# Designs tried in a protein design chat: VH-VL binders against Eukaryotic translation initiation factor 3 subunit M (eif3m). Part 12

Target 1, 160 residues: Eukaryotic translation initiation factor 3 subunit M (eif3m), of Schizosaccharomyces pombe (q09722r188to347)
Amino acid sequence: DDEQSFAFLLEAVKMDNSTADEAVRELVQRAVNSPKYFFFDDIVTLPPVQQLEQSTLQLLGILSGGMTDDYVSWVAENHAHCQHQKFDEDAIARKMKLLTIASLATQAPNNTLSYGDVAKSLKIDENEVELWIIDVIRAGLVEGRMSQLTKTLSIHRSSY

## First folded at step 17 (VH-VL; from aa5 with light chain S93A)

Design bb5
Fold by ESMFold2, look of step 17:
Structure bb5 (fold): chain C 160 residues (1-160), chain A 118 residues (1-118), chain B 107 residues (1-107)
Amino acid sequence: as target 1 above (160 residues)
Amino acid sequence: EVTLKESGPALVKPTQTLTLTCTFSGFSLSDRGVAVGWIRQPPGKALEWLANIYWNDDKYYNPSLKNRLTISKDTSKNQVVLTMTNMDPVDTATYYCARLNLGYFDYWGQGTMVTVSS
Amino acid sequence: DIQMTQSPSSLSASVGDRVTITCLASEDIYSYLAWYQQKPGKAPKLLIYAASSLQSGVPSRFSGSGSGTDYTLTISSLQPEDFATYYCQQSYAIPRTFGGGTKVEIK
């Protein structure tokens, strides 16, 4: 399936620094577009990946350690690059929101992340926050419990 | 209240370097997601984009002018500086700074006229 | 570079007229297009972003439409304060480029 095919491609590029340019570009395209792939340090550090265009390397850096605002700023200057590389701007925007929540969860004092902080960081209405938290938990990036009473996420584990 | 104001010389000789400062208020380049850009307009002619600088210090230049342009910021002073080398009479224009929001210039300074002549 | 061709380059119209200005891009710009108004001696003012979205504080008589390479700005009922030059600008590709402008004069 697509998940198994991606995993084989990733492993092949990891094993062979001389991997063909087309395969490296396919790996990156599938990784950035995938709703299921989140850990970009594994990709950005690969030597054949580091030979790609500066705009692509900037995006991979944002995916490995940035926030939603970094992506929004980058994409505003890179719409044409995304079209040429077949990067799905909306899929990446969604991924960045999930990664931002995961980053906030890792930094949260007392393992408690307020809905207000999530809403501010994602620049969304607070009434949308629970849907995003459900998605980040379903993605396996955060484990925790939501509280409607306190409007917080109590974090049991964060993988990001 | 978002405002921007350009400052710099009104008259520059050919080959000299132009330095323009944009001073703004009502927002900060410490605010995530904001950017400031420079655009020029020769008298009676169309606008030409020059450069953008983002809150995270990412910089973008018009490729036709890239080796002549340098953009920088001083976040503590709410200033953005544009330097353009090797000025020529064809560079005579009104120079504007403007805030970018979501990729579009939503607030502009009044502009400063720069004449390049011997 | 993406070339933006505006037409007409100028027009004269009466108060109350419907005015339409066109902007053609040399390639698809995927609706990453803005319209600006520039009154004599003043800086440009953003009217429309993302091809069809009205900027805050812009009167509803202004509208933008189009897709692909073909875009239009419409003023449904021209007012005396609408005397200006109008520019389109694409934000799809570097460098950002502007159209040559359309000067709207009141008859």
Scores: ipSAE 0.818, ipTM 0.922, lowest interface PAE 0.7, mean pLDDT 92
Fold by ESMFold2 at other seeds, fold request of step 19:
Structure bb5 (fold): chain C 160 residues (1-160), chain A 118 residues (1-118), chain B 107 residues (1-107)
Amino acid sequence: as target 1 above (160 residues)
Amino acid sequence: EVTLKESGPALVKPTQTLTLTCTFSGFSLSDRGVAVGWIRQPPGKALEWLANIYWNDDKYYNPSLKNRLTISKDTSKNQVVLTMTNMDPVDTATYYCARLNLGYFDYWGQGTMVTVSS
Amino acid sequence: DIQMTQSPSSLSASVGDRVTITCLASEDIYSYLAWYQQKPGKAPKLLIYAASSLQSGVPSRFSGSGSGTDYTLTISSLQPEDFATYYCQQSYAIPRTFGGGTKVEIK
């Protein structure tokens, strides 16, 4: 069970600051590559994680509080680092788009997020926005109602 | 239209600090995802990358020159500044600034020739 | 540092010729490679990025190919304005490094 194994590893590193470097690196690699893991504040604040390479710490900071453009800029300088650490650049790019929508939803005035604002922030065609919003809802990061008439997402809950 | 222009001294004495300014138009470092870099070319020789600075103030330096280089930006003036300490005659080169887009230098300035001699 | 070796260092060609320039990286660069054209006294101009993608405004006679460590720039039918020096550059690892250049001259 990969999900149960990951949860066990995360709890082990949380509870033991002397956790072996290999286990800490495995935790980070699995977290950044996982299509199901989104809450990087839990990882970036761990003392043994703070001892990792500066490039890795930058990525974790982006995942915990940044947006898609932060990742695109970082990866353009870190292709070799990703290859060496076995970070899946495409998986992380997808995760960053979902996290960006979740961040926009949390900040949206009057709990209304326009498709135009999403398209602008993700640098995608507005035609693609609805599929990304469905994915962010499916990921459990946002709860709300889409309207094709107004091209908006009315936000009921954002847990990010 | 995207343009970049380098400015700074044409002649620098050994041990002095070189300060180069890149002034650009047609884009802004307030535009998310944009970066500006510096590249030099000694006369008749290959290009050498020096440093990049991103819209979010992330900075990357050629490790062989890291202790000598400082890059900074002033977004309100559309300027990027490169400082290089302890200049030596081997640093004689044309210095270019260029826009970095998705990891590639898509627009270059005309370059400024810097000669280091007594 | 990733060494970028270009071949040939120079070549002589006529208008209309097919020209091929190669670039060998000292390790896999996963297609993070650009090609630049530089004319005497001028700044480099981006031709190809990501090994094979043509930059906007660049004539379609230019093409890039390759993978791993071995990359090629091809000019399918050389024009008078194509006589220049060509450089490859990897964007995979810091420091970004350039090839030594290939000078394309009139025969």
Scores: ipSAE 0.819, ipTM 0.923, lowest interface PAE 0.7, mean pLDDT 92
Fold by ESMFold2, fold request of step 19:
Structure bb5 (fold): chain C 160 residues (1-160), chain A 118 residues (1-118), chain B 107 residues (1-107)
Amino acid sequence: as target 1 above (160 residues)
Amino acid sequence: EVTLKESGPALVKPTQTLTLTCTFSGFSLSDRGVAVGWIRQPPGKALEWLANIYWNDDKYYNPSLKNRLTISKDTSKNQVVLTMTNMDPVDTATYYCARLNLGYFDYWGQGTMVTVSS
Amino acid sequence: DIQMTQSPSSLSASVGDRVTITCLASEDIYSYLAWYQQKPGKAPKLLIYAASSLQSGVPSRFSGSGSGTDYTLTISSLQPEDFATYYCQQSYAIPRTFGGGTKVEIK
């Protein structure tokens, strides 16, 4: 299983600070490309990961605490780095939009996140927002109820 | 409506440090995703990229000049500053600042000619 | 550093001519390429980004094409105001690098 293989790799790197460079790079590559992995603080803090290239560390920092605009700015200077490290720019872009919505949801006053605020933060047309909210709920990052009448997400819980 | 303007000395002596200021209007470096960069053009020669600075203070330098360049910003003044140490006659060029949008320079200043001579 | 080789270095053409300018990258740049126009004594002006996307306010007679290492700028019907030097520039890798330029002169 790809999930089982990833979990084994993550535990191996956690257990051994002298883990081979190839395994550390494989862990990072699989994490950033995975549509199902979202919690990058667990990776960023690993000592062998801190030995990687500064461009990679910047990306991991964005994935652990940044927003879509941080990624868009970073990738504009790092296309070659992504190509060389086999980072899937589109997969990461989609992940960043989901993480951005999750961050907005956690901070939303009165547990209500407007579609307008999502559209503004993601720099997308408001009519695209519902599809992204469905995806963030499907990913397990946010639980809530959508209202087309008020153009809001009423948040029950946020895991991020 | 977007404008950029370079200012600084027209003449610099070898070994001195050059300081250039880019003053811009019609946008702000508090706008997420925006950046300003510096590019130079020696007389009759091709353009050479020097450095970029982003809204979030991320900075990128031409590696061949990295030890000589420092870029900084003052968002409240709509200014970006470039310093370049140990100037040499080969650094004689027109220096441009430009706005970077999604990785491409979409608006440029008029440029300022800097001559490095004794 | 990625070398950008432009051809030709200079050309002369008449109003109404179709003009093509080529840019060859020393390695694949995955269409992260811009074209700029520079008139004498003026700053460069962005024409094309992402190899083929037309910048806002640029006339439709300008177009970009290509992929991999080979890229072209085409002016479908040359106008008197198109007298200028044209530069390609890659945004794939640091440092960003420019071609040597192509000077277009009206006959």
Scores: ipSAE 0.814, ipTM 0.919, lowest interface PAE 0.7, mean pLDDT 92
Fold by ESMFold2, fold request of step 19:
Structure bb5 (fold): chain C 160 residues (1-160), chain A 118 residues (1-118), chain B 107 residues (1-107)
Amino acid sequence: as target 1 above (160 residues)
Amino acid sequence: EVTLKESGPALVKPTQTLTLTCTFSGFSLSDRGVAVGWIRQPPGKALEWLANIYWNDDKYYNPSLKNRLTISKDTSKNQVVLTMTNMDPVDTATYYCARLNLGYFDYWGQGTMVTVSS
Amino acid sequence: DIQMTQSPSSLSASVGDRVTITCLASEDIYSYLAWYQQKPGKAPKLLIYAASSLQSGVPSRFSGSGSGTDYTLTISSLQPEDFATYYCQQSYAIPRTFGGGTKVEIK
């Protein structure tokens, strides 16, 4: 029901450039907080969205093409903005880690992504990497095969 | 070992522009997530935050200083530069640069005293 | 701007005493608060971040607590080297703002 409501809201904003400001803000809030929404180019390009606050536009830019370190830097200066906009900092942090892995997977030479590269990019212990890889696969962003022996992800498909 | 050191003039006349350089070692602004900021302390007064610059060149300024501030970096020299225009005697202070980590200043330079007087 | 009010402005205490310094924010800062120690002629040193997290290399006699608008730095057993001025600082909103300081003098 909440997914159906979000999809309806997204389509409404897409169809009408004069959509009410409160609906546009609700769309953005729900998109950034959602554990299931990942494709922010579709949102950032909408004309009504481009009229929002610069801090919000910075966040959407990070979600569309940035890495987790871009978010960590941004949020350290934007805690008050997140509170005012009801952006869930932890939910966004988790989303950024998944998007970062998806970006690394797309750019990985020979379709092979090392756990070491993931750990460095996410600034986590290498022993946490497999759990994040499982999550990015479950999110539908990457298809591939993990190998604990070689500590790599062999990428079959990346949707991001 | 992380160190930062401020350099610049000790005396500035009113209306002149102050330029301060922070030279640091033990970390690099080529490292993702790293930032450097500037803070000042007038004699016997509280600390006042001025500006931060991030590894990705994002910049944040204290709004009360009404565009008097410009912060920039030279990653190859491990330097951050602060420029403050239209100096006034009220701007007399010790100026510190500091490393920013997760929103908090974890390593500070020794500071440089800047006096603004005619 | 978020105003940070520290109290007391100064205090004197004996070695071994428990010392408590308070910091009141003009609005909720959601525990985005740091405590700094500054000795005469020296730069500030970070003690506590995120209201209660102890910075590496800081003695465990220092602790931070609080939430909302009310925050506290506690020194459980004052030592001679703790003579300093202590500042709180919020990192919740731009501009970052500091308290006016609390000067701790060893009696």
Scores: ipSAE 0.808, ipTM 0.916, lowest interface PAE 0.7, mean pLDDT 92

## First folded at step 18 (VH-VL; from j6 with heavy chain F105M Y107V)

Design cc1
Fold by ESMFold2 at other seeds, fold request of step 19:
Structure cc1 (fold): chain C 160 residues (1-160), chain A 118 residues (1-118), chain B 107 residues (1-107)
Amino acid sequence: as target 1 above (160 residues)
Amino acid sequence: EVTLKESGPALVKPTQTLTLTCTFSGFSLSDRGVAVGWIRQPPGKALEWLANIYWNDDKYYNPSLKNRLTISKDTSKNQVVLTMTNMDPVDTATYYCARLDLGYMDVWGQGTMVTVSS
Amino acid sequence: DIQMTQSPSSLSASVGDRVTITCLASEDIYSYLAWYQQKPGKAPKLLIYAASSLQSGVPSRFSGSGSGTDYTLTISSLQPEDFATYYCQQSYAIPRTFGGGTKVEIK
């Protein structure tokens, strides 16, 4: 079970601040590449993680509090770093779009997020927005109701 | 329409510091995802990348010039400034600023020729 | 630093000719490659990004191809305004590096 293996690795690194560099790097690689892991505050605060390359720390900061355009800017200067660290650029790009919608949902006034605001923030055509909203709901980051009539997402709960 | 224009001295003496300003219009460094970079081209030679600065103030430098370059921005004036210390005749070049879009330099200024001689 | 080797350094061609310029990277650059056109006394102009994507406003006679370390720019039917120097540039690794250029001249 990859989820149990990841949880074990995370706990091992938490319990031993002198954890071997290879294990810390595997933890980070698995976290950034995982389609199921979204909560990077737990990773970035670990002392052994703070010893990694500045480029890796920048990525973890983006994953913990940034938006899609932060990632697009970072990756444009870090393609080689991603190849060397085995970071899957496309998997991370998808994750960043989901996290961006979750962030917009948390900030949405009157718990209503327009498809137009999502399209603008993700720099996508508005006709693509509904598929991304379905994905963010399936990921468990947002709970709400879509309306094609008003082109909005009414937010019941945001857990990001 | 996006435009960029370089300004600064045409002649500097060896050991002096060069300061170049890129003034642009049609976009802003308050626009998320935007970057401006500097590139130079010695007469009759290939282009050499110098530095990039992003909307969020992230900065990237050519490592071969590691301690000589400083890049900064003034978002309110639509300006990016490049400072290069300890100039040498080998640094004689046309200096360009350019906008980066998705990591590619899609719009360039006309360039400014800087000659380093005593 | 990733070296970008262009060939040929120069070529002579006639209007209407198909022209191919090659760019060889010293290591895999995963298609993070741009092509620029530069006319005398002018700034470079972006033609192709991501190895094969045509920049907006660039004529369709320009195309890019390749992968790994080997990339090409093709001009399918050379026009009078295409006589210029062409540069490749990798955006895979810092520092970004340019090829030495290929000067396309009239025959």
Scores: ipSAE 0.813, ipTM 0.920, lowest interface PAE 0.7, mean pLDDT 92
Fold by ESMFold2, look of step 18:
Structure cc1 (fold): chain C 160 residues (1-160), chain A 118 residues (1-118), chain B 107 residues (1-107)
Amino acid sequence: as target 1 above (160 residues)
Amino acid sequence: EVTLKESGPALVKPTQTLTLTCTFSGFSLSDRGVAVGWIRQPPGKALEWLANIYWNDDKYYNPSLKNRLTISKDTSKNQVVLTMTNMDPVDTATYYCARLDLGYMDVWGQGTMVTVSS
Amino acid sequence: DIQMTQSPSSLSASVGDRVTITCLASEDIYSYLAWYQQKPGKAPKLLIYAASSLQSGVPSRFSGSGSGTDYTLTISSLQPEDFATYYCQQSYAIPRTFGGGTKVEIK
């Protein structure tokens, strides 16, 4: 019932700018920690969310339009904030890698994303790239075909 | 090879503004994930963190000094600049700049001694 | 601010001794801790990051351990070049804070 209670919280905050601070913080915490939630423009623009701490707003901005390196830099200065807000640093790191691949896919010239570019952006070994691409496809963020011969992802669509 | 070097005045009078420049080579603040920070050490005393600036221009300051400090960068010159207003004799220290990698200060400059005295 | 308390403030040991320096944080810092070596008139040198990870180029006789509020730096076999002051530093919360230092003197 986590998905249904999350949808309820999101709709409640959308409809009522006077939503209780605890509910707004619970919405944000659940969104950033969720392995299934990826579209942070819907949250960052909400008026009650915009009243939260600068550090939280920076994180939401990174989740809505940033890359893995933006998160790695932010978290290096915000470990205590994450602990206080109950933000799961590892869950967010994984989400940022998936979102980074999705962003690269949207920008890829000729709808072709090289494994080398993914490895550079995620700061991982190239031999790990296919597992991350499988994960981003399973998350529904990218559709495409992998080629082991050319070390590329041919992109059908991206849900950035 | 990564190097950093601090430059600025050796002697400052009370109430003056201190301006320090960190000039570095072997890396760029256009490189994603990189930061430069400033740390000071009064003679014979422990280190005190002052400020960090990140490649994406995010800035972090020691709250006890926040209203006195300004950090900025010039990526094209490989420079980071720290200003500290209203200097006082208690601010006498060696000032270091350092590169941060993954949040840790992994390479330090040689330091520059700043004495605040009438 | 998170206070970092180092002990001892000073010690004297012989070449070959095992040396342990402790660092106590005023609250949990979740292993976001670094150790530095500083020789007289020189800048600090990073030895250990993330509580236990050895920095590149640092001799393997240096190691870090601990969790929560309690952290240690160990030098397994003290060498003449290890005469220095050692500092811990937490990177968990702003402001980053340093311990008061431990001066290691070789007999």
Scores: ipSAE 0.812, ipTM 0.918, lowest interface PAE 0.7, mean pLDDT 92
Fold by ESMFold2, last read:
Structure cc1 (fold): chain C 160 residues (1-160), chain A 118 residues (1-118), chain B 107 residues (1-107)
Amino acid sequence: as target 1 above (160 residues)
Amino acid sequence: EVTLKESGPALVKPTQTLTLTCTFSGFSLSDRGVAVGWIRQPPGKALEWLANIYWNDDKYYNPSLKNRLTISKDTSKNQVVLTMTNMDPVDTATYYCARLDLGYMDVWGQGTMVTVSS
Amino acid sequence: DIQMTQSPSSLSASVGDRVTITCLASEDIYSYLAWYQQKPGKAPKLLIYAASSLQSGVPSRFSGSGSGTDYTLTISSLQPEDFATYYCQQSYAIPRTFGGGTKVEIK
């Protein structure tokens, strides 16, 4: 299946720093486009990945530790690069919103993340926030309880 | 109200370095997602993009001019600076700075005319 | 570099006329295109972004359309203040490039 194929490809590139360029590029393309892959530290640190184009390395850095605004700025200058590399701009935008919530959750004071802070960081209307929080929980990045009364997420666990 | 204003010398001799300052108000480069760019227009010719600088200090240059251009910002002064080395008479143009929003130049300065001649 | 070819290079039209200006990109630019108006001695003004989105404060007589390589700016009823040169600009690839301009003269 596609998940098993990706896991084999990742392990092959991890184990052999002379992996063929085509395989390294396929790994990166599948990782950035996947709605299920979130752990880009594992990709960025691979020696054959570090030899890729500067624009690709910038994107991987954003996926590793940036926020949605970093991606929006990068993609505004890299539309052609995304087309050439077959990076799905919309899939990556959705992933960046989930990663941004996960980062906010990890850093939230008193393990409480306000819907207002999420809306501001994602540049979305506050009434959309609960759907995004459901998605980040379903992705396994955050565990917690939503409260519409206080418009907050009480964080039990963040694994990002 | 968002405004930008270019400043710098009106006359530069060949081989000299041009330094242009864009001073802006109504927004800050501490605002996430914001960028400022430089564009020039030789008399009677098409516009030419030069460089952009983003709030996070990411920089992008026109490849044909990359070795001659340096862009920087001073967020505390609401300024962006463009330096262009080894000026030549063909670089005679009006130079504009502009704010970028979502990759589009939505507000422009009035422009400053730079003439390069001996 | 992506070449942006505008046509016509100039035109004359009467107040009230419908005017169209064409911009051809040398390759697909995926609707990452802007239109600017520039009056003599003035800075360009953004009219249209993302090929068809009207910038705030721009009169509704301006519209943009097109996809792929072919894009059009339309002025539905030309006004005296629309005397200007119009430029297209692609934001798809580095370097950003502009068309050569279309000078609109009102008679």
Scores: ipSAE 0.827, ipTM 0.924, lowest interface PAE 0.6, mean pLDDT 92
Fold by ESMFold2, fold request of step 19:
Structure cc1 (fold): chain C 160 residues (1-160), chain A 118 residues (1-118), chain B 107 residues (1-107)
Amino acid sequence: as target 1 above (160 residues)
Amino acid sequence: EVTLKESGPALVKPTQTLTLTCTFSGFSLSDRGVAVGWIRQPPGKALEWLANIYWNDDKYYNPSLKNRLTISKDTSKNQVVLTMTNMDPVDTATYYCARLDLGYMDVWGQGTMVTVSS
Amino acid sequence: DIQMTQSPSSLSASVGDRVTITCLASEDIYSYLAWYQQKPGKAPKLLIYAASSLQSGVPSRFSGSGSGTDYTLTISSLQPEDFATYYCQQSYAIPRTFGGGTKVEIK
């Protein structure tokens, strides 16, 4: 299946610093496009990955530690690079919003993340926040309790 | 109201280095997602993009100008600086700075004319 | 570099006319295209971004259309203040490149 073939590819690149360029590029393409892969520090630190184009390394850095605004700025200068590398701009944009919420949850004081802070960080209408929080919980990045009365997420666990 | 203004020398001798400053107001490069770019227009000719700098200090240059360009910012002064080395009479142009929003140049300065001549 | 070819290079039209300006890219630019208006002695002004999105404060008589390599700016009813040169610009690839311009003169 696609998940097992990805796991094999990742392990192959981890084991062999001289892994063929085509395999390294396939690994990165599948990782950035995947709706299920979120942990990019495992990829960005691999020596064969470090040899890729600067634009690709910038994207991996954003996916490993950046926010949605970092991606929006990067993609505005890298549309052609995304087409050439077959990076799905919309899939990555969605992933960045989920990762941004997970990052906010990890940093939230008193384990309480306000819907207002999410809306501000994602540059979305506050009315849309609940849907995104549901999605980040379904992705397994955050566990918590939503409250419409206080418009907050009480965080029990963040795995990002 | 967002405004940008270019400043620098009106006359530069061949081989000298040009330094242009863009001073802006109504926005800050501490605002996430914001960028400032430089564009030039030789008299009677089409526009040519030079460089962009982003709030997070990412920089992008026109490859045809090789390594003649350096862009930098001073967020506290609301300034962006462009340096262009080895000036030549063909570089005579009006130089504009502009704000980028979502990759598009939505507000432009009035421009500054730079003549390269002995 | 992506070459942007505008046509016509100039045109004359009467107030009230529908004016179309075309922009041809040397390769697919996936609708990452802007249109600018520039009056003599002035800086360019953004009219249209993303091929068809109207910039805030721009009159609704301006519209953009097209895809792939072929793009069009339309002025549905030309006004005296529309005397200007119009430029297309692709934001798909580095370097960003502009068309050669279309000068619109009111008869």
Scores: ipSAE 0.825, ipTM 0.924, lowest interface PAE 0.6, mean pLDDT 92

